# Ledger of designs, part 20: VHH binders against Stonin-1 (STON1)

Target 1, 134 residues: Stonin-1 (STON1), of Homo sapiens (Human) (q9y6q2r275to408)
Amino acid sequence: GWSFMLRIPEKKNMMSSRQWGPIFLKVLPGGILQMYYEQGLEKPFKEIQLDPYCRLSEPKVENFSVAGKIHTVKIEHVSYTEKRKYHSKTEVVHEPDIEQMLKLGSTSYHDFLDFLTTVEEELMKLPAVSKPKK
Short names: E, the ipSAE of ESMFold2; O, the ipSAE of OpenDDE; V2, 0.75 times the mean of E and O plus 0.25 times the DockQ between their complexes.

## First folded at step 18 (VHH; framework vhh_8k46_1)

Design lb (from kb with S102Y; at its last look DockQ between E and O 0.30; V2 from the best seeds 0.00; counts 0 for: pae E 10.3 > 2)
Fold by ESMFold2, look of step 18:
Structure lb (fold): chain B 134 residues (1-134), chain A 124 residues (1-124)
Amino acid sequence: as target 1 above (134 residues)
Amino acid sequence: AVQLQASGGGFVQPGGSLRLSCAASGFTFSSYAMGWFRQAPGKEREFVSAISYSGGSTWYADSVKGRFTISRDNSKNTVYLQMNSLRAEDTATYYCAASTGYEWFLDTSAYDYWGQGTQVTVSS
């Protein structure tokens, strides 16, 4: 596991500014992300099961404090929502909906890369989910 | 009634240390994240430190990192702030506060309950 930073709140809903909160992050076999307030706790405060539609965003470097930098990445979920064209009974459009699940960061580039590699490996091991036929 | 009672403030010379305590009653303390804020005369309250429900995850304003340590004892319903290497600019009334959120904020509006404060004065 790794000491990471979680962007809080997860979604930009209420305040104009967001903040970083420290977490302890684990990735389990089968693509399970566990987030703890601290190392050594028995239960995570949040657990996420990755699926094949999850992806890592392009990593960035952002300001963490007045003097510091943080390496950041988002975990995103891509879904396709069936949408009917107005007044059409036969024309259906599948549009991608991209939703940010988490935004994570680390001031340690080594830990950051280790996390990215671990998540990418777990994503490749997940069972494929067939898209609907027709 | 909900009570947050801060104590441990006082008069101290630069470079000195103080330990603040905030005793809680009237609510389920272990369900709340806790924070410390401070307010100098004529200024808005500013964030100092916060600690998660379990007591292990912590956050600090950049101005106090490495000098202040937050901790909590859920068996005593108390949160603490150890303040080392105090400076004149640390002079303020210090307030403890409680929040129910798993998404804690550095903004005062994120906190449900507030203590009355304790004065810290750092001067030679």
Scores: ipSAE 0.005, ipTM 0.179, lowest interface PAE 10.3, mean pLDDT 79
Fold by OpenDDE, look of step 18:
Structure lb (fold): chain B 134 residues (1-134), chain A 124 residues (1-124)
Amino acid sequence: as target 1 above (134 residues)
Amino acid sequence: AVQLQASGGGFVQPGGSLRLSCAASGFTFSSYAMGWFRQAPGKEREFVSAISYSGGSTWYADSVKGRFTISRDNSKNTVYLQMNSLRAEDTATYYCAASTGYEWFLDTSAYDYWGQGTQVTVSS
């Protein structure tokens, strides 16, 4: 696991500013993300099961403090919704709907890269979405 | 009965300091994360700071980072909020709260117990 910063709350709220909160993050086999308030705690405060529609956003470098930068990445869930074309009663297009699940940050480039690699590896191991056998 | 008693509020000039205390009773203090919230008139209650059960981790609202320090003494069942470089915008009623530590610390819903508020007024 790694020490990370988590953007909280997960969803942007017009009423509240998002903040960085320290967490300890583990990635378990099977694509499970566990978040702890501290390393060594018995229970995570949040657990996320990655699915085949999850992806990592493009990593970024953002301002973190007066003296520091933070490497950031989002875990996103991509779904496709059917949208009818405006002038067509019959033509349906599938547009990707991207939902941010969480935004993570690390001041350690090494940890950051290790995390990205780990998550990508786990995502690749997830079973392909099998079409329901009619 | 669970009780959270906050104290230390008062009037202070901008740039001044205050130290809030919250004394807890009626539950196993060392098993709970503690948080501070504040509510200004006409505004929603907002997260200020939180500290894990052991004191090993702390969280701060961006607006108070570098100015406020949360700490706890488990032997005294007390959580503290040292507030330095106070600003007019810090004027609010401050509340301490206790959480089992399994939810977002900045979310009010994460806290099981709430204390009575203590008023902090920063004014010239």
Scores: ipSAE 0.022, ipTM 0.417, lowest interface PAE 4.7, mean pLDDT 87
ESMFold2 (binder alone), look of step 18: mean pLDDT 80; pTM 0.807

Design lc (from kb with K65Y; at its last look DockQ between E and O 0.65; V2 from the best seeds 0.00; counts 0 for: pae E 8.2 > 2)
Fold by ESMFold2, look of step 18:
Structure lc (fold): chain B 134 residues (1-134), chain A 124 residues (1-124)
Amino acid sequence: as target 1 above (134 residues)
Amino acid sequence: AVQLQASGGGFVQPGGSLRLSCAASGFTFSSYAMGWFRQAPGKEREFVSAISYSGGSTWYADSVYGRFTISRDNSKNTVYLQMNSLRAEDTATYYCAASTGSEWFLDTSAYDYWGQGTQVTVSS
């Protein structure tokens, strides 16, 4: 696993300001993301099962503190629903609905890339069917 | 009976410092994440800081980052908030709270136990 930063809360609300919070993050086989308050705990505080419609956003570099930088990425869930233009009764389009599941970051470029690679590999396995080994 | 007793508030001039304490009893303190929230008159309660069960992870609102430090001493069942470089906007009642740590503890709904608060007043 990796020491990462989680954007909290993931949605703005009237009760708190947003911040980067340190977490310990694991990715398990089968596309399971586990988030712990710290390394060494027995149970995660949050667990997310990725599905074939999940994706990684384009990575960014953002300000982290007064002069620091953090590499960031979102995990997004993409769904397709029928859409109708407001004034067109005969036109229906399928547009993606993109929902942010998580926003994550790391100040370690190498840990960041390792995470991205690990998640992409697990995502590729979710939609694919492997032939049985002989 | 569960009790969270916040103390250490008072009057201070801008630029001054205070240390808040929150003494816990009636539950297994080392199993709970702890948080500090504040509420100024006429405003909604807002998140200030939180600390994990062991003290290994801390979180801060942007408005206090770099000025406030949360810490805990599990042997004394106490969580602390060191407040430096105080400003007038830090004036509020400060509340400590305890969470199971199984939920998002930056949200007030994740906290099971609350203290009665301690007043901090920052004025020239």
Scores: ipSAE 0.012, ipTM 0.308, lowest interface PAE 8.2, mean pLDDT 79
Fold by OpenDDE, look of step 18:
Structure lc (fold): chain B 134 residues (1-134), chain A 124 residues (1-124)
Amino acid sequence: as target 1 above (134 residues)
Amino acid sequence: AVQLQASGGGFVQPGGSLRLSCAASGFTFSSYAMGWFRQAPGKEREFVSAISYSGGSTWYADSVYGRFTISRDNSKNTVYLQMNSLRAEDTATYYCAASTGSEWFLDTSAYDYWGQGTQVTVSS
């Protein structure tokens, strides 16, 4: 596991400023993310099962107040919704709907890279969404 | 009976400092994360700061980051909030709360026990 910063709350609401909070993050086989308030705790305060529609966003470097710069990445869930164009009864456009699940940050580039690699590896191991056999 | 008793509030000028204390009893203090919330008149209760059971991790609202410091003494069953560089906007009733750490520390729902509020007034 790694020490990370988590953006809280996860969802941007108009009324609350997002903050960074320290967490300990584990990635378990099967693509399970466990978040702890501290290393060594028995129970995570949050657990997320990654699915085949999850992806990592493009990593970024952001300003992190007094501590300098922070490497950031988002875990996103991509779903495709059928949008019917108003004027075309027949044209179905699939637009990706991207939902941010988590935004994570690390001041350790090494830890950050390890995390990215680990998550990517786990995502690749997830079973491909079997197309419903028509 | 579980009790959280906050103290240390008062009147202070802008730029001044206060130290809040919250004394806990009736539960295993060292097993709980502790948090501070505040509520201004006509506003919702908002997160201020939290500290993990061991004191190894701390969280702050953006509005107080760099100015406030949360700490705890498990031997005294007490959590503290050092408030420096106080501003008028910091005026509120401050509440101490205890959490098992199963939910987000920023959410009021994460806290099982709440203390009585202590008033902080920053006014020139």
Scores: ipSAE 0.150, ipTM 0.557, lowest interface PAE 2.6, mean pLDDT 88
ESMFold2 (binder alone), look of step 18: mean pLDDT 79; pTM 0.793

Design ld (from kb with D62Y; at its last look DockQ between E and O 0.75; V2 from the best seeds 0.00; counts 0 for: pae E 6.7 > 2)
Fold by OpenDDE, look of step 18:
Structure ld (fold): chain B 134 residues (1-134), chain A 124 residues (1-124)
Amino acid sequence: as target 1 above (134 residues)
Amino acid sequence: AVQLQASGGGFVQPGGSLRLSCAASGFTFSSYAMGWFRQAPGKEREFVSAISYSGGSTWYAYSVKGRFTISRDNSKNTVYLQMNSLRAEDTATYYCAASTGSEWFLDTSAYDYWGQGTQVTVSS
């Protein structure tokens, strides 16, 4: 596991400024993310099961504070919704709906890279969404 | 019986400082994260700060970050909130709460026990 910063709240509420909070993050086999307030705690305060529709956003470097820069990445869930084009009775366009699940940050580039690699590896191991056999 | 007793509130001028204390009893204090919330008249209760069971991790609302400091003394079963550079907008009743740490510290639902409020008034 790694020490990370978590953006809180997860969803941008128009009324609340998001901030960074310290967490301990673990990635378990099977694509399970566990977030702890501290290392060594028995129970995570949040657990997320990654699915085949999850992806990592493009990593970024952001301003963190007086402490310098922070490497950031979002875990996103991509779903496709059928949108009927207004002018075409027959053309169904699938537009991706991207939902941000988490935004994470690390001041350790090494930890950050390890995390990305680990998550990517786990995502690749997830079973492919079998197309429902019509 | 579980008890959280907050103290240290009062009247202070803008720019002043206060230190809140919350004394806990009736549960294993060192096993709980502690939090501070505040509620102003006509407003919802809002998160102020939280500290993990060991004190190794702290969280702050954006509005108080850099001004407030949460700490704890497990030997005294007490959590503290040092409030510096107080503003009129900090006027509220402040509440101490205890959490097992199984939920988000920002959510009131994460806290199992709540203390009585202590009034903080910042006024020139």
Scores: ipSAE 0.420, ipTM 0.762, lowest interface PAE 1.3, mean pLDDT 90
Fold by ESMFold2, look of step 18:
Structure ld (fold): chain B 134 residues (1-134), chain A 124 residues (1-124)
Amino acid sequence: as target 1 above (134 residues)
Amino acid sequence: AVQLQASGGGFVQPGGSLRLSCAASGFTFSSYAMGWFRQAPGKEREFVSAISYSGGSTWYAYSVKGRFTISRDNSKNTVYLQMNSLRAEDTATYYCAASTGSEWFLDTSAYDYWGQGTQVTVSS
């Protein structure tokens, strides 16, 4: 597992800013992402099952504390919503909706790359889902 | 019975300091993460700070980071919130809460036990 930073999610608004919180991450076989308050705990505070519609965003580098940098990545979920074509009542198309599930970061580039590689390997192994959402 | 007893609130001028305490009984304190929340009149209860059960990790709301410090003493079954550089907008009832850590720590639903609260009023 790895020491990471979790972006604490809240809808963006004009009056607030999101925060980084320290966590300990594990990725288990089968694409299970576990988040712990600290290393050595028996229970994660959050567990997410990845599915084949999940993807990693382009990694970025952001400011972290005074003079510090943090490597960041989002885990996103892609789903499809049925939609009718303009001026057509019978034709339906599926548009992708991209939803951010998590935003994660690490100040250790080595740990960051190791995490990305591990997640990509698990995503490639996931069984296919036969039915689209909605 | 499980009890979380918050104390240390009061009246203070802007720029002042207070230290809140929350004494726990009736459960294994060292197995729980602890949080502080606050509620101003007419507002929803909002997250202030949290600390892991060992004290190894801490979290703060943006509005209090750098001014408030959470700590715990597992030998005394007590969690603390040191509140420095207090502002009028910090006026609220402050609640302590305990969680086994099975849900998102910013969500009030993640906390199994709640204290009665202690009033903090910041006014000149």
Scores: ipSAE 0.027, ipTM 0.447, lowest interface PAE 6.7, mean pLDDT 81
ESMFold2 (binder alone), look of step 18: mean pLDDT 81; pTM 0.809

Design le (from kb with W104F F105W; at its last look DockQ between E and O 0.67; V2 from the best seeds 0.00; counts 0 for: pae E 6.9 > 2)
Fold by ESMFold2, look of step 18:
Parts: sequence; C-alpha cells; structure tokens
Structure le (fold): chain B 134 residues (1-134), chain A 124 residues (1-124)
Amino acid sequence: as target 1 above (134 residues)
Amino acid sequence: AVQLQASGGGFVQPGGSLRLSCAASGFTFSSYAMGWFRQAPGKEREFVSAISYSGGSTWYADSVKGRFTISRDNSKNTVYLQMNSLRAEDTATYYCAASTGSEFWLDTSAYDYWGQGTQVTVSS
C-alpha cells in the first residue's frame, strides 16, 4: 500500500471548497481499491470495485502547499450516450459521459508511478462487460 | 448512555485564541475517529476538522488550515480543538462527534454520536 492524498469536497453543500486529506491506499487483486485513514487499520473507510469502464486520467503536477508539488490523477468512470448526427441521417454517435470517481495524489513520484502501474494491471485483468440483450 | 460534552467556548476578540474540549463517555473512545463541526445561525452544519482514533491522521477544512489544530488524549477520553487567529467568520456553535471510521469523516452521516455544542463568538 501507499501513503496518498485524497482530494475531497468540504461537505456536499460546499462544492467550491476542496482539500487534500491524507489516506493510506491499497489495491487488491480483482481491482478493489481500499482507502484507510492511516496505515495499520483493519478496516477501510471506503472500498471501490473497479470495472472495465474505469480509467486513469492524464496525470498532472499541481501545487500542494506554498512551495510544494503533488502528482495527481483521477479515477474516472466512462459511459456512453447515443446521439444521432443531424449532418448524417440515421448515423448514431456515442458521446462519452465521464464521471470523476476519485482524485488522488502523491508527493512521491515513485509511489505515484507504482500506483498507476498497479491500477492499470488490475484494470487489464477485469472481466469484460457482457453483451447487452435487446 | 453515550455522552459527548463540548466546552471551552466563549467571547473573544478577532485574532484571539480559544481551546475547545470534548469529553466522551459511554463508548470505547479509542475505537472512534473524532470530528469537529460548526453551525452558524441559518446555515447548515459544516465540517471543521477530524482526527483518526490513534491521532495519526488529521483533516482540516481549508477555511481553518494553519489556524486550528485538532488533537486527542485517549487516556482522558477527550478530543481538543485549538483555535488561533480567530475571525468573525468563525462565530458558530461548535459540535464534536464520534465515528466508527467506516464512513467518510466529512459527511455528518458518518458520525454515530454528537455533542450538544459550545458557542464561540468572535466579536469585532
């Protein structure tokens, strides 16, 4: 596991106020992401099952404090909605509908890369979504 | 019966300091994360700070970072909030709360037990 930072809103009704909170992060076989308040706890405060429509965003570097930097990444869930192109009759266009699940960061570049690699490996192992019926 | 008794509020001038205490009884204090919330008249209760059951991890609202410090003493079943550089905007009733740590600390629904609160008034 890794010591990471979780980007969090300050209450649901304070959408403009965001902060980094320290967490301990584990990735388990089967694409299970566990978040703990600190290392050594028996139970996570949050657990997320990744599915094949989850992805990692493009990593970024952001200001962390007055002079510090933090490497950041989002875990996103991508779904598609059908639309017809008005310029091409009867053609269906699927627009991605991207939902941020989490935003995570680390001041340790090596821990950051190790996490990214681990998540990508688990995502590649996930079972495919079954074909839709009617 | 579970009790969380917050104290240490009062009137203070801007720039002043106060230390809030929250004494816990009726549950195993060291097994709970502790939080501070505040509520100004006519507003919803908002997150201020939280601390893990061991004290090893602390969280702060952006509005109080660098001014407020949460701490706990598990031998005294007490959580504290040291408030420095107080501003008029900090005027509120301050509530302590306890959570099993199985839900998100910033959400009020994560807290099983709530104190009655203590009033902090920062008057210019």
Scores: ipSAE 0.015, ipTM 0.376, lowest interface PAE 6.9, mean pLDDT 81
Fold by OpenDDE, look of step 18:
Structure le (fold): chain B 134 residues (1-134), chain A 124 residues (1-124)
Amino acid sequence: as target 1 above (134 residues)
Amino acid sequence: AVQLQASGGGFVQPGGSLRLSCAASGFTFSSYAMGWFRQAPGKEREFVSAISYSGGSTWYADSVKGRFTISRDNSKNTVYLQMNSLRAEDTATYYCAASTGSEFWLDTSAYDYWGQGTQVTVSS
């Protein structure tokens, strides 16, 4: 596991300022993210099961403090919704709906890279959603 | 009976400092995360700060980061909030709360016990 910063709340509500909070983050086999307030705690305060529609956003570097930068990445869930084009009775466009699940940050580039690699590996191991055979 | 008794509130000028204390009884203090919330008139109760059971982790609202410091003394069953560089916007009733830590500390729902509020007024 790694020490990370978690952006809270998870969803950008127009009215609430998000903040960074320190967490301990574990990635378990099977694509399970566990978040702890501290390392060594028995129970995570949050657990997320990654699914095949989850992805990592493009990593970024953001301002963290007066003296520091933070490496950030979002875990996103991508769903495709059929949208009918207003002007076309027959043309269905599948637009991706991207939902942010988590935004994480690390001041350790090494830890950050390890985390990305680990999550990517776990995502690749997830069973592909078999398209329902028509 | 569970009791959280907050103290240390009062009147202070902008730029001044206050130290809030919350004395806990009736539960195993060292097993709980402690939090501070505040509520201004006509506003919703908002998260200020939280500290883990051991004191090893602290969380702050962005609005108070760098100005406020949360600490605890488990031997005294007390959590503290040192408030420096106080601003008019910090005027509120401050509440101490205890959490088992099973939910996000930023949420009021995460806290099992609440104390009575102590008034902090920052005014020139």
Scores: ipSAE 0.344, ipTM 0.725, lowest interface PAE 1.7, mean pLDDT 90
ESMFold2 (binder alone), look of step 18: mean pLDDT 79; pTM 0.794

Design lf (from kb with Y53W A110V; at its last look DockQ between E and O 0.69; V2 from the best seeds 0.00; counts 0 for: pae E 9.5 > 2)
Fold by ESMFold2, look of step 18:
Structure lf (fold): chain B 134 residues (1-134), chain A 124 residues (1-124)
Amino acid sequence: as target 1 above (134 residues)
Amino acid sequence: AVQLQASGGGFVQPGGSLRLSCAASGFTFSSYAMGWFRQAPGKEREFVSAISWSGGSTWYADSVKGRFTISRDNSKNTVYLQMNSLRAEDTATYYCAASTGSEWFLDTSVYDYWGQGTQVTVSS
């Protein structure tokens, strides 16, 4: 696992402003992403099951505190939805609907790359989505 | 019974300092993350700071980062908030709270126990 930073808030209730919060991050076989308040805990405070529609955004470098830099990436979920054009009952367009699931960062480029590689490997292993059957 | 007793509030001039304490009883303090929240009259309650059960990780709202320091002493079942460089906007009732850490602790809904609060007033 790795010491990372999570962009907060993810909850909508009584939050004041967004910030980077330190977490301990694990990626388990089967595309399971676990987030812990600190290393050594038995129970994560958040766990995400990746599916084949999840992707990593283009990595960026952002300011972190006054003088530091942080390597950042988003985990996104992509779906396609049917959309109507103006007034049309028959004309439809299928466009991607991109939802940001998490924004993560690390001040260690080595850990950042290791994380990216690990997630990409797990995404490649994910099973195809289930199909409804009669 | 579970009790969280916040103290250390009072009147202080801008630029001054205060140290809040929150003494806990009735539960296994070392198994809980602790947080500080504040609420000014007519405002929603907002996150100030949090600390993991071991003290290994701390978090701060942007508005207090660099001015406030959270700490804990598990031998005294007490969490502290050292408040430096106080401003008028810091005027509020400050509440301590305890959580098992099952959810992200910046959200008030994840805290199991709450203190009664202590008033901090920063004015010339």
Scores: ipSAE 0.011, ipTM 0.251, lowest interface PAE 9.5, mean pLDDT 79
Fold by OpenDDE, look of step 18:
Structure lf (fold): chain B 134 residues (1-134), chain A 124 residues (1-124)
Amino acid sequence: as target 1 above (134 residues)
Amino acid sequence: AVQLQASGGGFVQPGGSLRLSCAASGFTFSSYAMGWFRQAPGKEREFVSAISWSGGSTWYADSVKGRFTISRDNSKNTVYLQMNSLRAEDTATYYCAASTGSEWFLDTSVYDYWGQGTQVTVSS
């Protein structure tokens, strides 16, 4: 596991300023993310099962504080919604709906890279969404 | 009975300092994360700071980072909030709260117990 910063709240609420909170993050086999308030705690305060529609956003470097910069990445869930084109009664366009699940940050580039690699590996191991056999 | 008693509020000039205390009783203090919240008139209650049960982890609102310090003494069942470089915008009623730590500390809903507020007024 790694020490990370979590952007809170997870969902951008127009009325609340987001802030960083320290967490301990573990990635378990099977694509399970566990978040702890501290390393060594028995129970995570949040657990997320990654699915095949999850992806990592492009990593960024953001301003963190007087202390420097932070490497950031989002875990996103991609769903495809059928949208009818306004002018076409027959053409259905599937537009990706991207939902941000988490925004994570690390001041350790090494830890950050390790995390990315680990998550990517776990995502690749997830079973492919079998197209429902019509 | 569970009790959280906050103290240390008062009037202070901008740039001044205050130290809030919250004395806890009626529950196993060392098993709970403690948080500070504040509410200004006409505003919603907002997160200020939190500290884990062990004191090993602390969280701060961006607005108070670098100025406020949360600490705890489990032997005294007390959580503290040292407030330095106070600003007019820090004027609010401050509340301490206790959580079992099962959810994120920034959410008011995760706190099981709340204390009475102590007023902090920063005015020139």
Scores: ipSAE 0.022, ipTM 0.426, lowest interface PAE 4.1, mean pLDDT 87
ESMFold2 (binder alone), look of step 18: mean pLDDT 80; pTM 0.799

## First folded at step 19 (VHH)

Design ma (from ld with W104F F105W; framework vhh_8k46_1; at its last look DockQ between E and O 0.33; V2 from the best seeds 0.00; counts 0 for: pae E 10.0 > 2, framework grips)
Fold by ESMFold2, look of step 19:
Structure ma (fold): chain B 134 residues (1-134), chain A 124 residues (1-124)
Amino acid sequence: as target 1 above (134 residues)
Amino acid sequence: AVQLQASGGGFVQPGGSLRLSCAASGFTFSSYAMGWFRQAPGKEREFVSAISYSGGSTWYAYSVKGRFTISRDNSKNTVYLQMNSLRAEDTATYYCAASTGSEFWLDTSAYDYWGQGTQVTVSS
């Protein structure tokens, strides 16, 4: 498991403010992501089952504080929206829709890379499934 | 009865430092996450920092990260806030608060017990 930061969305009138909060992450066999408020707790506050349509975004480095940096990645879910080709009755084009499931970060590059590698390995092991439902 | 007594506030010049203390009694301190909030007159109370019951995890508002450090000493039932590089906008009453262990600490509703606060004034 790893100490990470979770981006927590907050709703505002015209704009949203978000903050980073510390969590402890585990990835279990079968692509199960567990999030704990800290290491050593018995129950996660959130558990997510990954499927083959989940992906990791490109990693980024972002400002975390005035002088701090944080390595970040999103877990995204890809689905397809059917769209007919212009003036064609029999052919459709499937365009991807990408939905952000969560955004994670770590100030430890070692832990960040270890997490990414672990998630990618579990994603590759998942069985093929039909198109995901929106 | 539960008591949270904040102290260590005062008057300081911009760029100065203060250390706040919050002494706790009437509950099992080592079972509670601790937080610091602040409130300027006419404004809502806003999150400053939080620390898990073990001290293993800390949270900071972005406006204070890199300048403030939260810590705790469970043997003294006390949480601290070291405030460095103070600015005029840090002027507020600072409140300590206590919450059960593993809950989301950025929201005032997550905290069961509140101290009376200590005034911090940053003025040239």
Scores: ipSAE 0.006, ipTM 0.190, lowest interface PAE 10.0, mean pLDDT 79
Fold by OpenDDE, look of step 19:
Structure ma (fold): chain B 134 residues (1-134), chain A 124 residues (1-124)
Amino acid sequence: as target 1 above (134 residues)
Amino acid sequence: AVQLQASGGGFVQPGGSLRLSCAASGFTFSSYAMGWFRQAPGKEREFVSAISYSGGSTWYAYSVKGRFTISRDNSKNTVYLQMNSLRAEDTATYYCAASTGSEFWLDTSAYDYWGQGTQVTVSS
């Protein structure tokens, strides 16, 4: 696991401004993210099961403090919704709907890379979404 | 019986400071995360700050970050909230709460025990 920062609140809708809170983050086999308030705690306060529709956003570098930067990444859930174009009776367009699940940050580039790699590896191991049998 | 007794509230002018204390009894204090919430008249109770069982992690609401500091003394079973640079919008009843740490500390549902409120009034 790694020490990370979690953007709080998780959803932008409730508060006009978000901030960083310290967490300890673990990635378990099967694509399970566990968030602890501190390393060594028995129970995570949050657990997320990644699914095949989850993805990592493009990593960014943001301002963290007066003298510090933070590497940031979002865990996103991508779904496709069918939109019917009003002008074309027959054209069904699927548009991606992207939902942010959480935003994470690290001041350690090494830890950040390890985390990204680990999550990507777990995502690749997840079962492919079985196309609905027509 | 579990008790959380908050104290230190009062009247202050804008820019002033207060230190809240919450004395805990009836449970293993060192095993619990502690939090502060506040509620103004006609408003919902809102998260102010939280501290882990060891004091190693602290969380703050955006509105109080840089002005408020949460700390704890496990030998005294007490959690503190140092409030500096107080503003009129900080006027509220402040509540101390204890959590086993199994839930998200920003949520009121994460806390198992609640104390009586102490009134903080910031007015010129």
Scores: ipSAE 0.255, ipTM 0.656, lowest interface PAE 2.0, mean pLDDT 90
ESMFold2 (binder alone), look of step 19: mean pLDDT 80; pTM 0.804

